Miniprotein binders against q6w4x9r395to579. Designs and how they scored, part 2

Target 1, 185 residues: q6w4x9r395to579
Amino acid sequence: GHCSLEGGSFVTTFDARPYRFHGTCTYILLQSPQLPEDGALMAVYDKSGVSHSETSLVAVVYLSRQDKIVISQDEVVTNNGEAKWLPYKTRNITVFRQTSTHLQMATSFGLELVVQLRPIFQAYVTVGPQFRGQTRGLCGNFNGDTTDDFTTSMGIAEGTASLFVDSWRAGNCPAALERETDPCS
Below, E stands for the ipSAE of ESMFold2; O stands for the ipSAE of OpenDDE; V2 stands for 0.75 times the mean of E and O plus 0.25 times the DockQ between their complexes.

## First folded at step 7 (miniprotein)

Design t7 (at its last look DockQ between E and O 0.06; V2 from the best seeds 0.00; counts 0 for: pae E 18.1 > 1.5, pTM E .672 < .8, unsure alone 65.001 < 70, placed apart)
Fold by OpenDDE base, look of step 7:
Structure t7 (fold): chain B 185 residues (1-185), chain A 110 residues (1-110)
Amino acid sequence: as target 1 above (185 residues)
Amino acid sequence: SPEEIKKLAEKIKELLKALEELAKALKELGDLPFAERLIEMAKELIEKAKEYPESLKEILEKAKAILAALKDYAHALKYRGDVEEAERLLKLAEKIAEKLEKLAEELKKE
C-alpha cells in the first residue's frame, strides 16, 4: 500500500483515494497492530500563509514506546528530542539520505517512509501486504475499498474529508475547514 | 443546444490542457510523482469530456479540484522560499480560474 501527502494539502490513501484538507495540527497517518511497540506514524501540518486555507506539511513523526523520530522540513532528524546524524540507526529503524532532496526511513517491520524536502515538503508512506485491512488513520484502511476510507477514529464512516481528518487529530487543534472536491470520484 | 454543448466541451478541454501544462511545470521543478498524478487526472478528464459531454458540469468541478491542488502547491512553494516561481504559478492559476468560472456560468445556462 502506498499513501502520499503532497502539494501541502493533497492526500492519497493506501486504497488510492485522493482528497484534500487544510489543518494546522498533528494527525495520525497510520496506526496498526503490525507496528511494534504501539507504533504510529503522524503528520504535522502548520500554517504556510495568511489564509486559513494555506497550510502545509512541515514534519513527519514516528512514535512508539521506545522512539519518537521526527523528520522536519528543515532536514532535522531527532529521536526523543535529540538531534541525530544521518545515517541514524536504532534497533529496527534506519533513517538515511536517499538523494540530495529525499530522506528515507526504513524499518524491519514493513513500513517505509520517504520524505521529499524540496521544492516542497512531501511524504510517501509504503506498507507491506501484512498491513492489508489492518491500518487506521489519514492513510485509510488499506482494504481495497475506497468508499470506506473516511472511517473516523470511532469507526464511523464519513462522507467528507473534514470530519474524517478531524477525528484523527493527535492533539487539541482547530478543526479542519475543507470543502472536499474529489478530482477522481 | 447540442452544438453549444459541444463548443463548451471544447473550451473545457482547452482549460484542462492548461491545467495539465501547469502541472508539468511542477514536474520541471522536481516534483515528479505529484505532477504525474495531476497530469493523469487532467488527461482522464479530457477523455471524459470527449466521450460524455453530458458530464461537463461534473468534469468542471473536478477541474476546480485540480486547480485548487495546484494553487495549494504554489502556496507551499512560496512558504518554502521560492517566491518568484510560486507567484508565477499563482498568476497562471488565477487566469485559469477566471476562465473556469466563466465556463461554469455558461454551463448553468444550458
Scores: ipSAE 0.736, ipTM 0.888, lowest interface PAE 0.6, mean pLDDT 92
Fold by ESMFold2, look of step 7:
Structure t7 (fold): chain B 185 residues (1-185), chain A 110 residues (1-110)
Amino acid sequence: as target 1 above (185 residues)
Amino acid sequence: SPEEIKKLAEKIKELLKALEELAKALKELGDLPFAERLIEMAKELIEKAKEYPESLKEILEKAKAILAALKDYAHALKYRGDVEEAERLLKLAEKIAEKLEKLAEELKKE
């Protein structure tokens, strides 16, 4: 399955459901029992322009009980707050420069992350078939049914991306902006 | 019957083409990566409907997802000041949604 995070805060789920949102927060992208040590993949979005509606991906975080790997748009990779030279390897995770414009995080547990650094910071998540039906978060539930990909953290299928995305916020941050008119837009 | 399934497959292919045209309208607004993926998804569903009419239920479900994405994008156009285009796209999406739901009901009876 493939999930993508592309410019302008566009997301395509593992079941190929595309959507967009306007939020400034850390969001849970992927949770699964297939990720060891309570692992989760998270996406950090921040303001990218002068308008409230302009947000973009600024970092991707893999968090578990042992690791907090941050890959940021400034091209710095950290683990538990310490900058790391690439290639960087733990027991189950390797982060390396795939090309001059792409970084890759490969794992032994079926998660692959490719981060495009230029021209726009984007991320592409790939999971193996063992994840089918066992994912939660902004990338959807990977069950082959697009009607419930907007399932909230409380298990409710929503009809709008904004409510769905809001439910997956990690921490206390502003809700996704939804306005018909914005003086700056 | 095989005749009714073939007739439904032709109706579904017509609706998938309408969905592709809606996605092309979004591409004309300069949002190329997102719109291009929606166009490719619609083309893939059209080809699948031609070759595998036994998969029409799956095709309709994926078409509903593409339509939902187009509606979400049309809502985002309001925040960028493209209200007239957003309303045009939403009206088209509502017509497609009605036809998709009608065809899904017919497939359930088969």
Scores: ipSAE 0.000, ipTM 0.159, lowest interface PAE 18.1, mean pLDDT 75
ESMFold2 (binder alone), look of step 7: mean pLDDT 65; pTM 0.546

## First folded at step 8 (miniprotein)

Design t8 (at its last look DockQ between E and O 0.52; V2 from the best seeds 0.00; counts 0 for: pae E 3.6 > 1.5, pTM E .654 < .8, unsure alone 65.24 < 70)
Fold by OpenDDE base, look of step 8:
Structure t8 (fold): chain B 185 residues (1-185), chain A 89 residues (1-89)
Amino acid sequence: as target 1 above (185 residues)
Amino acid sequence: SPEEIKELLKALEELAKALKELGNLPFAERLIEMAKELLKKGDPEEAEEILAALEDYAHALKYRGDVEEAERLLELAKKIAEKLKKLEE
């Protein structure tokens, strides 16, 4: 499964459902029992202009009971507080520079993350087949059905992206604005 | 009208050419292709949503300091968006 956060506001789920939202919060991208140590992948959005619609991805965070890794446009912060020192390696996670503009987080448990630093901050999440039907968050549920991707944290299927996205907030923040895009409509 | 759609498609093609001159912007290219496909399928409303995403992308570029590229992209995207709105009227 491939999930992407692109263009500051555009998200494509594991099931290839595209949608757009504007928010300034931290959101759960991926939560799954397949992630060890209660691991979760999160996305941090912030203002990128003066308009309420000018928001963009500014960081990706992997958080578990054992690890906290923050990848932002300017630095990588790890458990020991080191910034911008790569490669970083834990027991089952490695963060390294893939190219001059791309960072990669590789894991032993079927999660891969590629972060593009330029021209804008973008993220690409890949999960193995063992994650099928066992994912939650903004990246969807990876079950091959796009119609139920907007399932909230409470297990309710929403018709619009705003309530869906808001349900996956990891902090107190304003409500998100959304425009859903369905190429099959 | 079919003629108007044809003109829009032509405009999108011109935008695609312009993007190539701006550098490696694969996301923008994908959005343009999506917009073209949606127009060919007769779905101008969804095409408009894709163009809105393109505008968001341009704004993000601008914020990151790629002002020249962003402004050029934004100008072209807005021009096409205006044509789409007229088509829907």
Scores: ipSAE 0.614, ipTM 0.829, lowest interface PAE 0.8, mean pLDDT 90
Fold by ESMFold2, look of step 8:
Structure t8 (fold): chain B 185 residues (1-185), chain A 89 residues (1-89)
Amino acid sequence: as target 1 above (185 residues)
Amino acid sequence: SPEEIKELLKALEELAKALKELGNLPFAERLIEMAKELLKKGDPEEAEEILAALEDYAHALKYRGDVEEAERLLELAKKIAEKLKKLEE
């Protein structure tokens, strides 16, 4: 299964459902019982200009009881707040520079993350087949059906990306806008 | 109309060609291909949504200071969006 965070606002779910959203928060990208130690993958978005529609990805976070690995647009990798030289390895996770513009986080539990650092920060998530039907978050539920990929944290299928994305916030942040009021943006 | 769709597809081909000359913008190229496929399927509303994603990408590039690439992409996307609006009339 593949999920991607591209451009300033474009997401494609594990079921290939594309959508756009604009927000400045940390969001749950992927939760699954297949991730050890209560692991979760999260995405951090922030403003990249003056309008509400100018937001972009600034970091990806893997959080578990053992690790809090942050890969950010400033190209610094930290674990539990401490900067790390690459390649960086824990028991189940290796982070290394794939190319001059891409970093990779490989794991033994079927999660792989590739981060593009330039020209802008983008992320690509790959999960093994054991994750089918067992994912939640912005990357969808991986059940082969695009019509329910906008399922909220409460288990409700929404018709708009903004309500779906808002339900996956991981903190006290402004809610994603339901509708842009500026017709030119 | 069929002729208007043909003109839109040609404009998207010109945009794709321009992006290949700029290099290293594969996401934008992919969005243009998606918009072309949606237009061929007769779904101009979804094609408009893809063009909006392209505009978002261009704005993010301008934030990084890649103004020339962003300006060219925005100008071409604007021309295509104007033709899409005429199609809906």
Scores: ipSAE 0.317, ipTM 0.703, lowest interface PAE 3.6, mean pLDDT 80
ESMFold2 (binder alone), look of step 8: mean pLDDT 65; pTM 0.505

## First folded at step 9 (miniprotein)

Design t9 (at its last look DockQ between E and O 0.78; V2 from the best seeds 0.00; counts 0 for: pae E 4.6 > 1.5, pTM E .491 < .8)
Fold by ESMFold2, look of step 9:
Structure t9 (fold): chain B 185 residues (1-185), chain A 89 residues (1-89)
Amino acid sequence: as target 1 above (185 residues)
Amino acid sequence: SPEEIKELLKAIEELLKALKELGDLPFAERLAEMIKELLKKGDPEKAKAILAALEDYLAALKYRGDVEEAERLAELIKKLAEKLEKLEE
């Protein structure tokens, strides 16, 4: 399963449903029982221009009971608030520089994150087959069906990207602007 | 018309060349293919929505300090958007 966060605000779910939104918040990208210690992957979006409707990805966060790994657009990697030199390894997570422009977070539990640092900050999430039907968040539910990828944190399938995205906010922040796109599916 | 579609495809190729110079060609190629498929299905409004994703990318580039390349890209996007609007009519 692949989920991508590209350009300023373009998201493609595990079921290949594309959408856009404009928001300045931390959002839950991925939750799953397959992630150990109540793990979740989160995305941080912030203003990227003059207009409030111009927002882009600025950081990706992996949070569990053991770790809070932050990979940010300033190229600093922290765990639990402490800056780390790369390569950085915990028991089940390794963060390393894949290329001059890309970092990778590899895990033993089937989650892989590749972060593009330049020209702009983009993220690519890959999960193993054990995650099928067991994901929730901005990357969708990975069930092979695009009609319910916009399932909210309350379990309600929404018809708009903005309501879906707002339900996955992890913090006090403004509502997202709707920019849903759906390729002729 | 076939001529208008041919001119749109040429404008897309110019946009792809500009994005290649930024080193983000896989993203650009994927968006360009989505635009082409939507145009073949006769849905220029959805193609405009995909083109708007490139405008978001532009804003991020300008914010990160790549202003001159972003301005060139903005002109190419404006040209493509005008041709899409004309095709609807």
Scores: ipSAE 0.203, ipTM 0.611, lowest interface PAE 4.6, mean pLDDT 77
Fold by OpenDDE base, look of step 9:
Structure t9 (fold): chain B 185 residues (1-185), chain A 89 residues (1-89)
Amino acid sequence: as target 1 above (185 residues)
Amino acid sequence: SPEEIKELLKAIEELLKALKELGDLPFAERLAEMIKELLKKGDPEKAKAILAALEDYLAALKYRGDVEEAERLAELIKKLAEKLEKLEE
């Protein structure tokens, strides 16, 4: 399964459903029982202009009971608030430079993250087949059905992305603005 | 009209080229393909929605400080938008 956060507002779920939103919060991208230590992948969005539609991804966070790994658009990698040199390795996570413009977080548990640093900050999430049907968050549920990707944190399927996205906020932030971009809908 | 679609596709290719120069080919290519497919299906409304994603991309570029390139892309997007609007008339 491949989930992508591109262009500041464009998201493609594991089931290949595209949608667009504008928000300035931290959102849960991926939760799954397949992630050890209650792990979760999160995306941090912030203002990238003056209008409500000018928002963009500024960081990706992997949070577990053991680690809080943050990869920011400024090419800074931290774990539990401490800056780390690359390549950085924990017990089951490695963060390293993939190319001049890409960083990668590799794991031993079937999660891969690639972040593009330039010209804008973008993220690409890959999960193994063991995650099928066992994911939740902005990346969807990875069950091959695009129609139920907008399932909220409370397990309610939404028809539009707005309430769906808002349900996965990791903090107290303003409501997101949503525009449906799914050509298959 | 077929001629209008042809001109629109040309504009898309020009924009794609510009985005390629920025090193964001995968995203741009995918969006361009989506627009092309939607146009072939006769759905300019959804095509406009994808174009909006490109506008968001432009906004992000401006924020990152690439003003010159952003201005260039803005012109291309504007041109594309104008051509798309003509299809709806």
Scores: ipSAE 0.693, ipTM 0.862, lowest interface PAE 0.7, mean pLDDT 91
ESMFold2 (binder alone), look of step 9: mean pLDDT 70; pTM 0.600

## First folded at step 10 (miniprotein)

Design t10 (at its last look DockQ between E and O 0.02; V2 from the best seeds 0.00; counts 0 for: pae E 6.8 > 1.5, pTM E .613 < .8, unsure alone 69.519 < 70, placed apart)
Fold by OpenDDE base, look of step 10:
Structure t10 (fold): chain B 185 residues (1-185), chain A 84 residues (1-84)
Amino acid sequence: as target 1 above (185 residues)
Amino acid sequence: SPEEIKELLKAIEELLKALKEFGDLPFAERLAEMIKEYPESLKAILAALEDYLRALKYRGDVEEAERLAELIKKLAEKLEKLEE
């Protein structure tokens, strides 16, 4: 399964459902029992301009009981607030530079993350087949059905992206704004 | 050219010396290993140094960051000449 966060506010789920939202919060991108130590992948969005519609992805965070890895545009990988030089390796996670503009987080448990740092901060999440039907968050449920991707944290299928996204907030943040998906944006 | 290679090596040695002086021995050792094992991957080495530079800036090690930035610049310039 491939989930992408592109263009600042565009998301494509594991089931290939595209949608757009504007929010300035941290959201659960991927949660699954297949992630060890209660691991979760999160996406941090912030304002990128003056208007409410000018929001963008600014960081990706992997958080578990054992690790906290933050990848941002301006920062090297940080673990628990400490900047680390690359390649950075933990017990089952390795973060390294893939190209001049791309970082990669490789894991031993079937999660792969590629982050484009420049010119636009974008993220690409890949999960193994063992994750089918066992994922939740902004990346969807990876069950091959796009119609139920907007399932909230409470297990309710929503018809709008904003309500769906809001349900996956990791903090107390303003509500997300929904906007029609424009793949050309 | 042989001369260019010598200059590059000199720059690398200077860089390693500086890294040791910074007290970041683990990084210096890894870098030295990378240089030894993968001399053809100078671009990767440069990228690693740039990552380290960003880390220094993040930690607030301004003086060390400035020194490293200068060294990286010198290395990059020499590398460019070598690739010509």
Scores: ipSAE 0.305, ipTM 0.670, lowest interface PAE 1.3, mean pLDDT 87
Fold by ESMFold2, look of step 10:
Structure t10 (fold): chain B 185 residues (1-185), chain A 84 residues (1-84)
Amino acid sequence: as target 1 above (185 residues)
Amino acid sequence: SPEEIKELLKAIEELLKALKEFGDLPFAERLAEMIKEYPESLKAILAALEDYLRALKYRGDVEEAERLAELIKKLAEKLEKLEE
């Protein structure tokens, strides 16, 4: 399954459902029982222009009981707040520079993350077939049905991306709509 | 019309080539795949490209962003003409 965060605010789910959103928060991108130690992948979006409706991806975070790996647009990789030299390896995770513009996080549990640093910070998430029907978050539920990919954190299928995305905020951030004074365009 | 469709396809090809030139090959390849698999998503793809353009301008790549903006505008105009 492939999920991508591209084009400033463009998301494509594991079931290939595209959508856009504008928000400034950390969002849960992927949760699954297939991720060890309550693992979750999260995406951080922040302002990328003068208008409140202009936002883009600035970091990706893998969080578990053991690790908090942050890959940011400043090209710094940290684990639990400590900067790491690449290649960086834990028991089941390896982070390395794939090219001058791309970093890769490979794991033994079927998750792969590729981060493009330039020209724009973008992320590409790949999960193995064992994740089918067992994902939740901004990347959808990976069940082969695009009609329920907008399932909220409370398990409610929504018809709009904005309600779905807002439900997956992680942390104390304003609702995306409260920070956007301009119409989305 | 057939000619309007061909003009639209040419505009798409020009835009994808420009994205590859800017060094964003993965994004260009994904857009091409999405257009082929889900041609009805072209309007959503154009909106995503406008967001990408705004991010480029914010990062200070103004000249490159302006060159890309002309291609996005041409594609949007041809899509609007086809829908008339």
Scores: ipSAE 0.071, ipTM 0.527, lowest interface PAE 6.8, mean pLDDT 79
ESMFold2 (binder alone), look of step 10: mean pLDDT 70; pTM 0.582

## First folded at step 11 (miniprotein)

Design t11 (at its last look DockQ between E and O 0.02; V2 from the best seeds 0.00; counts 0 for: pae E 20.1 > 1.5, pTM E .393 < .8, unsure alone 62.752 < 70, placed apart)
Fold by ESMFold2, look of step 11:
Structure t11 (fold): chain B 185 residues (1-185), chain A 89 residues (1-89)
Amino acid sequence: as target 1 above (185 residues)
Amino acid sequence: SPEEIKELLKAIEELLKALKELGDLPFAEELAEMIKELLKEGDPEEAKYILAALEDYLRALKYRGDVEEAERLAELIKKLAEKLEKLEE
């Protein structure tokens, strides 16, 4: 399954449903029982221009009980807040420079993340077949059906991307409700 | 050139029509408007990266066995990519 986070705040789910949203928050991109140690993949979006509708991906975070790996647009990779030289390896995760513009995080549990650093910060998530039907978050549920990919954190299928994305916020974004539109659309 | 921009706008409209027929119209309209605005602002390279998302969508259509829709979308994506490359040159 493939999920992508591309410029203009565009997301394509594991079941290939495209959508766009505007938000300045941390969102749960992928949760699954297939990720060890209560692992989750998260995406951080922030303002990229002067208007509310100009938001973009600024970091991808893998969080578990053992690790908090952050790959950010400043090209620094950290684990638990400490900067790491590449290639960087834990027991089940390896982060390395794939090309001059791309980093890759490979794992032993079927998750692969490729991050494009330049010219625009983008992320590409690949999961193995063991994840089918067992994912939640912005990347959808990976069940082969695009009609229910907008399933919220409460298990409700929504018809709009905005309600779906808002349900997957992973942080406190209280000031964001003051804007002209929903800040985590 | 003006002619190349006009051709890109036509390709975007054809992509929107194809996505409407696939039932993804709300997302296709937002995407098409974003690409059109980027072309007006003279940033065709960001539009090219948005096209990568459409290629991922095409791959999933092929996975699901929607061959005819996938072939039509692939042709539209190729046309748009070619016109963006001409504009960049």
Scores: ipSAE 0.000, ipTM 0.102, lowest interface PAE 20.1, mean pLDDT 69
Fold by OpenDDE base, look of step 11:
Structure t11 (fold): chain B 185 residues (1-185), chain A 89 residues (1-89)
Amino acid sequence: as target 1 above (185 residues)
Amino acid sequence: SPEEIKELLKAIEELLKALKELGDLPFAEELAEMIKELLKEGDPEEAKYILAALEDYLRALKYRGDVEEAERLAELIKKLAEKLEKLEE
């Protein structure tokens, strides 16, 4: 399954459902029992301009009981608040520079993350087949059905992205705004 | 140009020497291999990759408070960047 966060406000789920939102919060991208140590992948969005529609991804966070790995748009990688130089390796996670503009987080448990730093901060999440039907969050449920991707944290299927996205907020933040996805994006 | 490549090589050699002196041997060795490949292929993209890796290390030094070492490395990175820029012209 491949999930992408592109263009500042565009998301494509594991089931290849595209949608757009504008929010300035931390959102859960991926939760799954397949992630060890209560792991979760999160995305941090912030304002990139003056209007509410000017939002962008500014960081990606992997949070578990043991690690809090943050990859930020300023190319700083931290774990548990401490800056790390690359390549950085923990027990089952490795963060390394893939190219001059791309960082990669590789894991031993079937999660891969590629972060494009420039010109736009973007993220690409890949999960193994063992994750099928067992994922939750903004990246959807990876069950091959796009119609139920907007399942909230409470297990309710929503028809619009805004309520869906808001349900996956990791903090107390303003409500997200929904906009149509540009098919060319 | 051949002259520009020579200048780049000198800058790289100085950088490698500094890295070895810092004691981060595994990192230095990895960078050395990357540089080796760069020298063989003359690929500017590879050079940019190396530069980015060095900048990562620089950030780490600054974070740890190794100011003197960071400053030294910063100067070397600057030199390298300048040489790379010339190669791209």
Scores: ipSAE 0.023, ipTM 0.291, lowest interface PAE 5.9, mean pLDDT 83
ESMFold2 (binder alone), look of step 11: mean pLDDT 63; pTM 0.516

## First folded at step 12 (miniprotein)

Design t12 (at its last look DockQ between E and O 0.73; V2 from the best seeds 0.00; counts 0 for: pae E 4.1 > 1.5, pTM E .638 < .8, unsure alone 66.45 < 70)
Fold by ESMFold2, look of step 12:
Structure t12 (fold): chain B 185 residues (1-185), chain A 89 residues (1-89)
Amino acid sequence: as target 1 above (185 residues)
Amino acid sequence: SPEEIKELLKAIEELLKALKELGDLWFAERLAEMIKELLKKGDPEAAKEILAALKDYLAALKYRGDVEEAERLAELIEKLAELLEKLEE
């Protein structure tokens, strides 16, 4: 299954459902029982211009009970707040420079993350077949049906990306719809 | 009209070429897939999504500080936006 975060604010789910959104928050990208120790993959978005509709991906975070691995737009990789030299390895996670423009996080539990650093910060999530039907978050539910990929954190299928994305916020931040209309930032 | 569609296809091909020259092959691939759906359906929502995705990309490119390449992409996006407005008429 493949999920992508492209163009600053453009997402394609594991079921190939494309959508875009605008927000400046941390969002849950992927949750699954296949991720050990309550693991989750999260995406951090921030402003990339003057308009509120100009937001882009600035970091990807893998969080579990053991690790908080942050891969940021400034090309720094941290775990639990400490900067790490690449290649960096835990018992089940390896982060390394794949090319001059790409970093890769490979795991023993079927999650792979490739982060493009240039020309702009983009992310590509790949999960093994054991994740089928067992994912939640911005990458969708991986059940082969694009019509229910906008399932909220409460289990409600929405027709719009904005309500779906808002439900997957990780942190205390305003709803994406409200931020798009705020004249002050 | 057929000529408006031909002009749109040419603008899209130039845009895909520009993205590939930037080295962003995966985004170029996704845009090509969305363009196929636009050609098949003439769907105003698909056209709007393509334009919106390109504007998001342009904003992110400017944030990274590549002004010269952003200007070239902006010209291609403006041409595409004008052609898409004709299709809605």
Scores: ipSAE 0.261, ipTM 0.639, lowest interface PAE 4.1, mean pLDDT 79
Fold by OpenDDE base, look of step 12:
Structure t12 (fold): chain B 185 residues (1-185), chain A 89 residues (1-89)
Amino acid sequence: as target 1 above (185 residues)
Amino acid sequence: SPEEIKELLKAIEELLKALKELGDLWFAERLAEMIKELLKKGDPEAAKEILAALKDYLAALKYRGDVEEAERLAELIEKLAELLEKLEE
């Protein structure tokens, strides 16, 4: 399964459902019992302009009981708040430079993350087949059915992205907005 | 008209090329897919959606400080917008 966060507001789920949102919060991208130690992958969005539609990904966070690995747009990698040199390796996670513009977080448990630093900050999440039907978050449920990807944290299937996205907020933040089609935005 | 469609396709190709030159190959591919799936269906909202996505990308690009490329991309987006508007008329 491949999930992508692109273009500042564009998300493609594991089931290949595309959608867009604008928000300035931390959101759960991936939660699964297949992730050890209550692991979860999260995305941090922030303002990238003056309008409500100008938001973008600024960091990716992998959080577990043992680690809080943050990969930020400024190419700083931290674990539990401490800056780490690359390549950085924990028990089952390795963060290293893939290319001049890409960092990669490799794991021993079937999660791969590629972070593109330039020209904009983007993230690409890959999970193994063992994750099928067992994922939650903005990346969807990885069950081959796009129609139920907008399942909220409470298990309710939404028809639009905003309520779905809001349900996966990891903090107290403003509500997400639907995609903006206003040419003046 | 056939000519208008040709111009539109050219503009799209130029835009995709620009994104690839920026090093954003995967998003360019994603955008191409969006165009293929939405625009070809004749969905009047497809154009707006694509433009909105591009504007979001542009905003992100500006935020990252790539002014030169942002300006270039802005011009391409504007051209695309104009061409799409013509097709809707």
Scores: ipSAE 0.703, ipTM 0.867, lowest interface PAE 0.6, mean pLDDT 92
ESMFold2 (binder alone), look of step 12: mean pLDDT 66; pTM 0.551

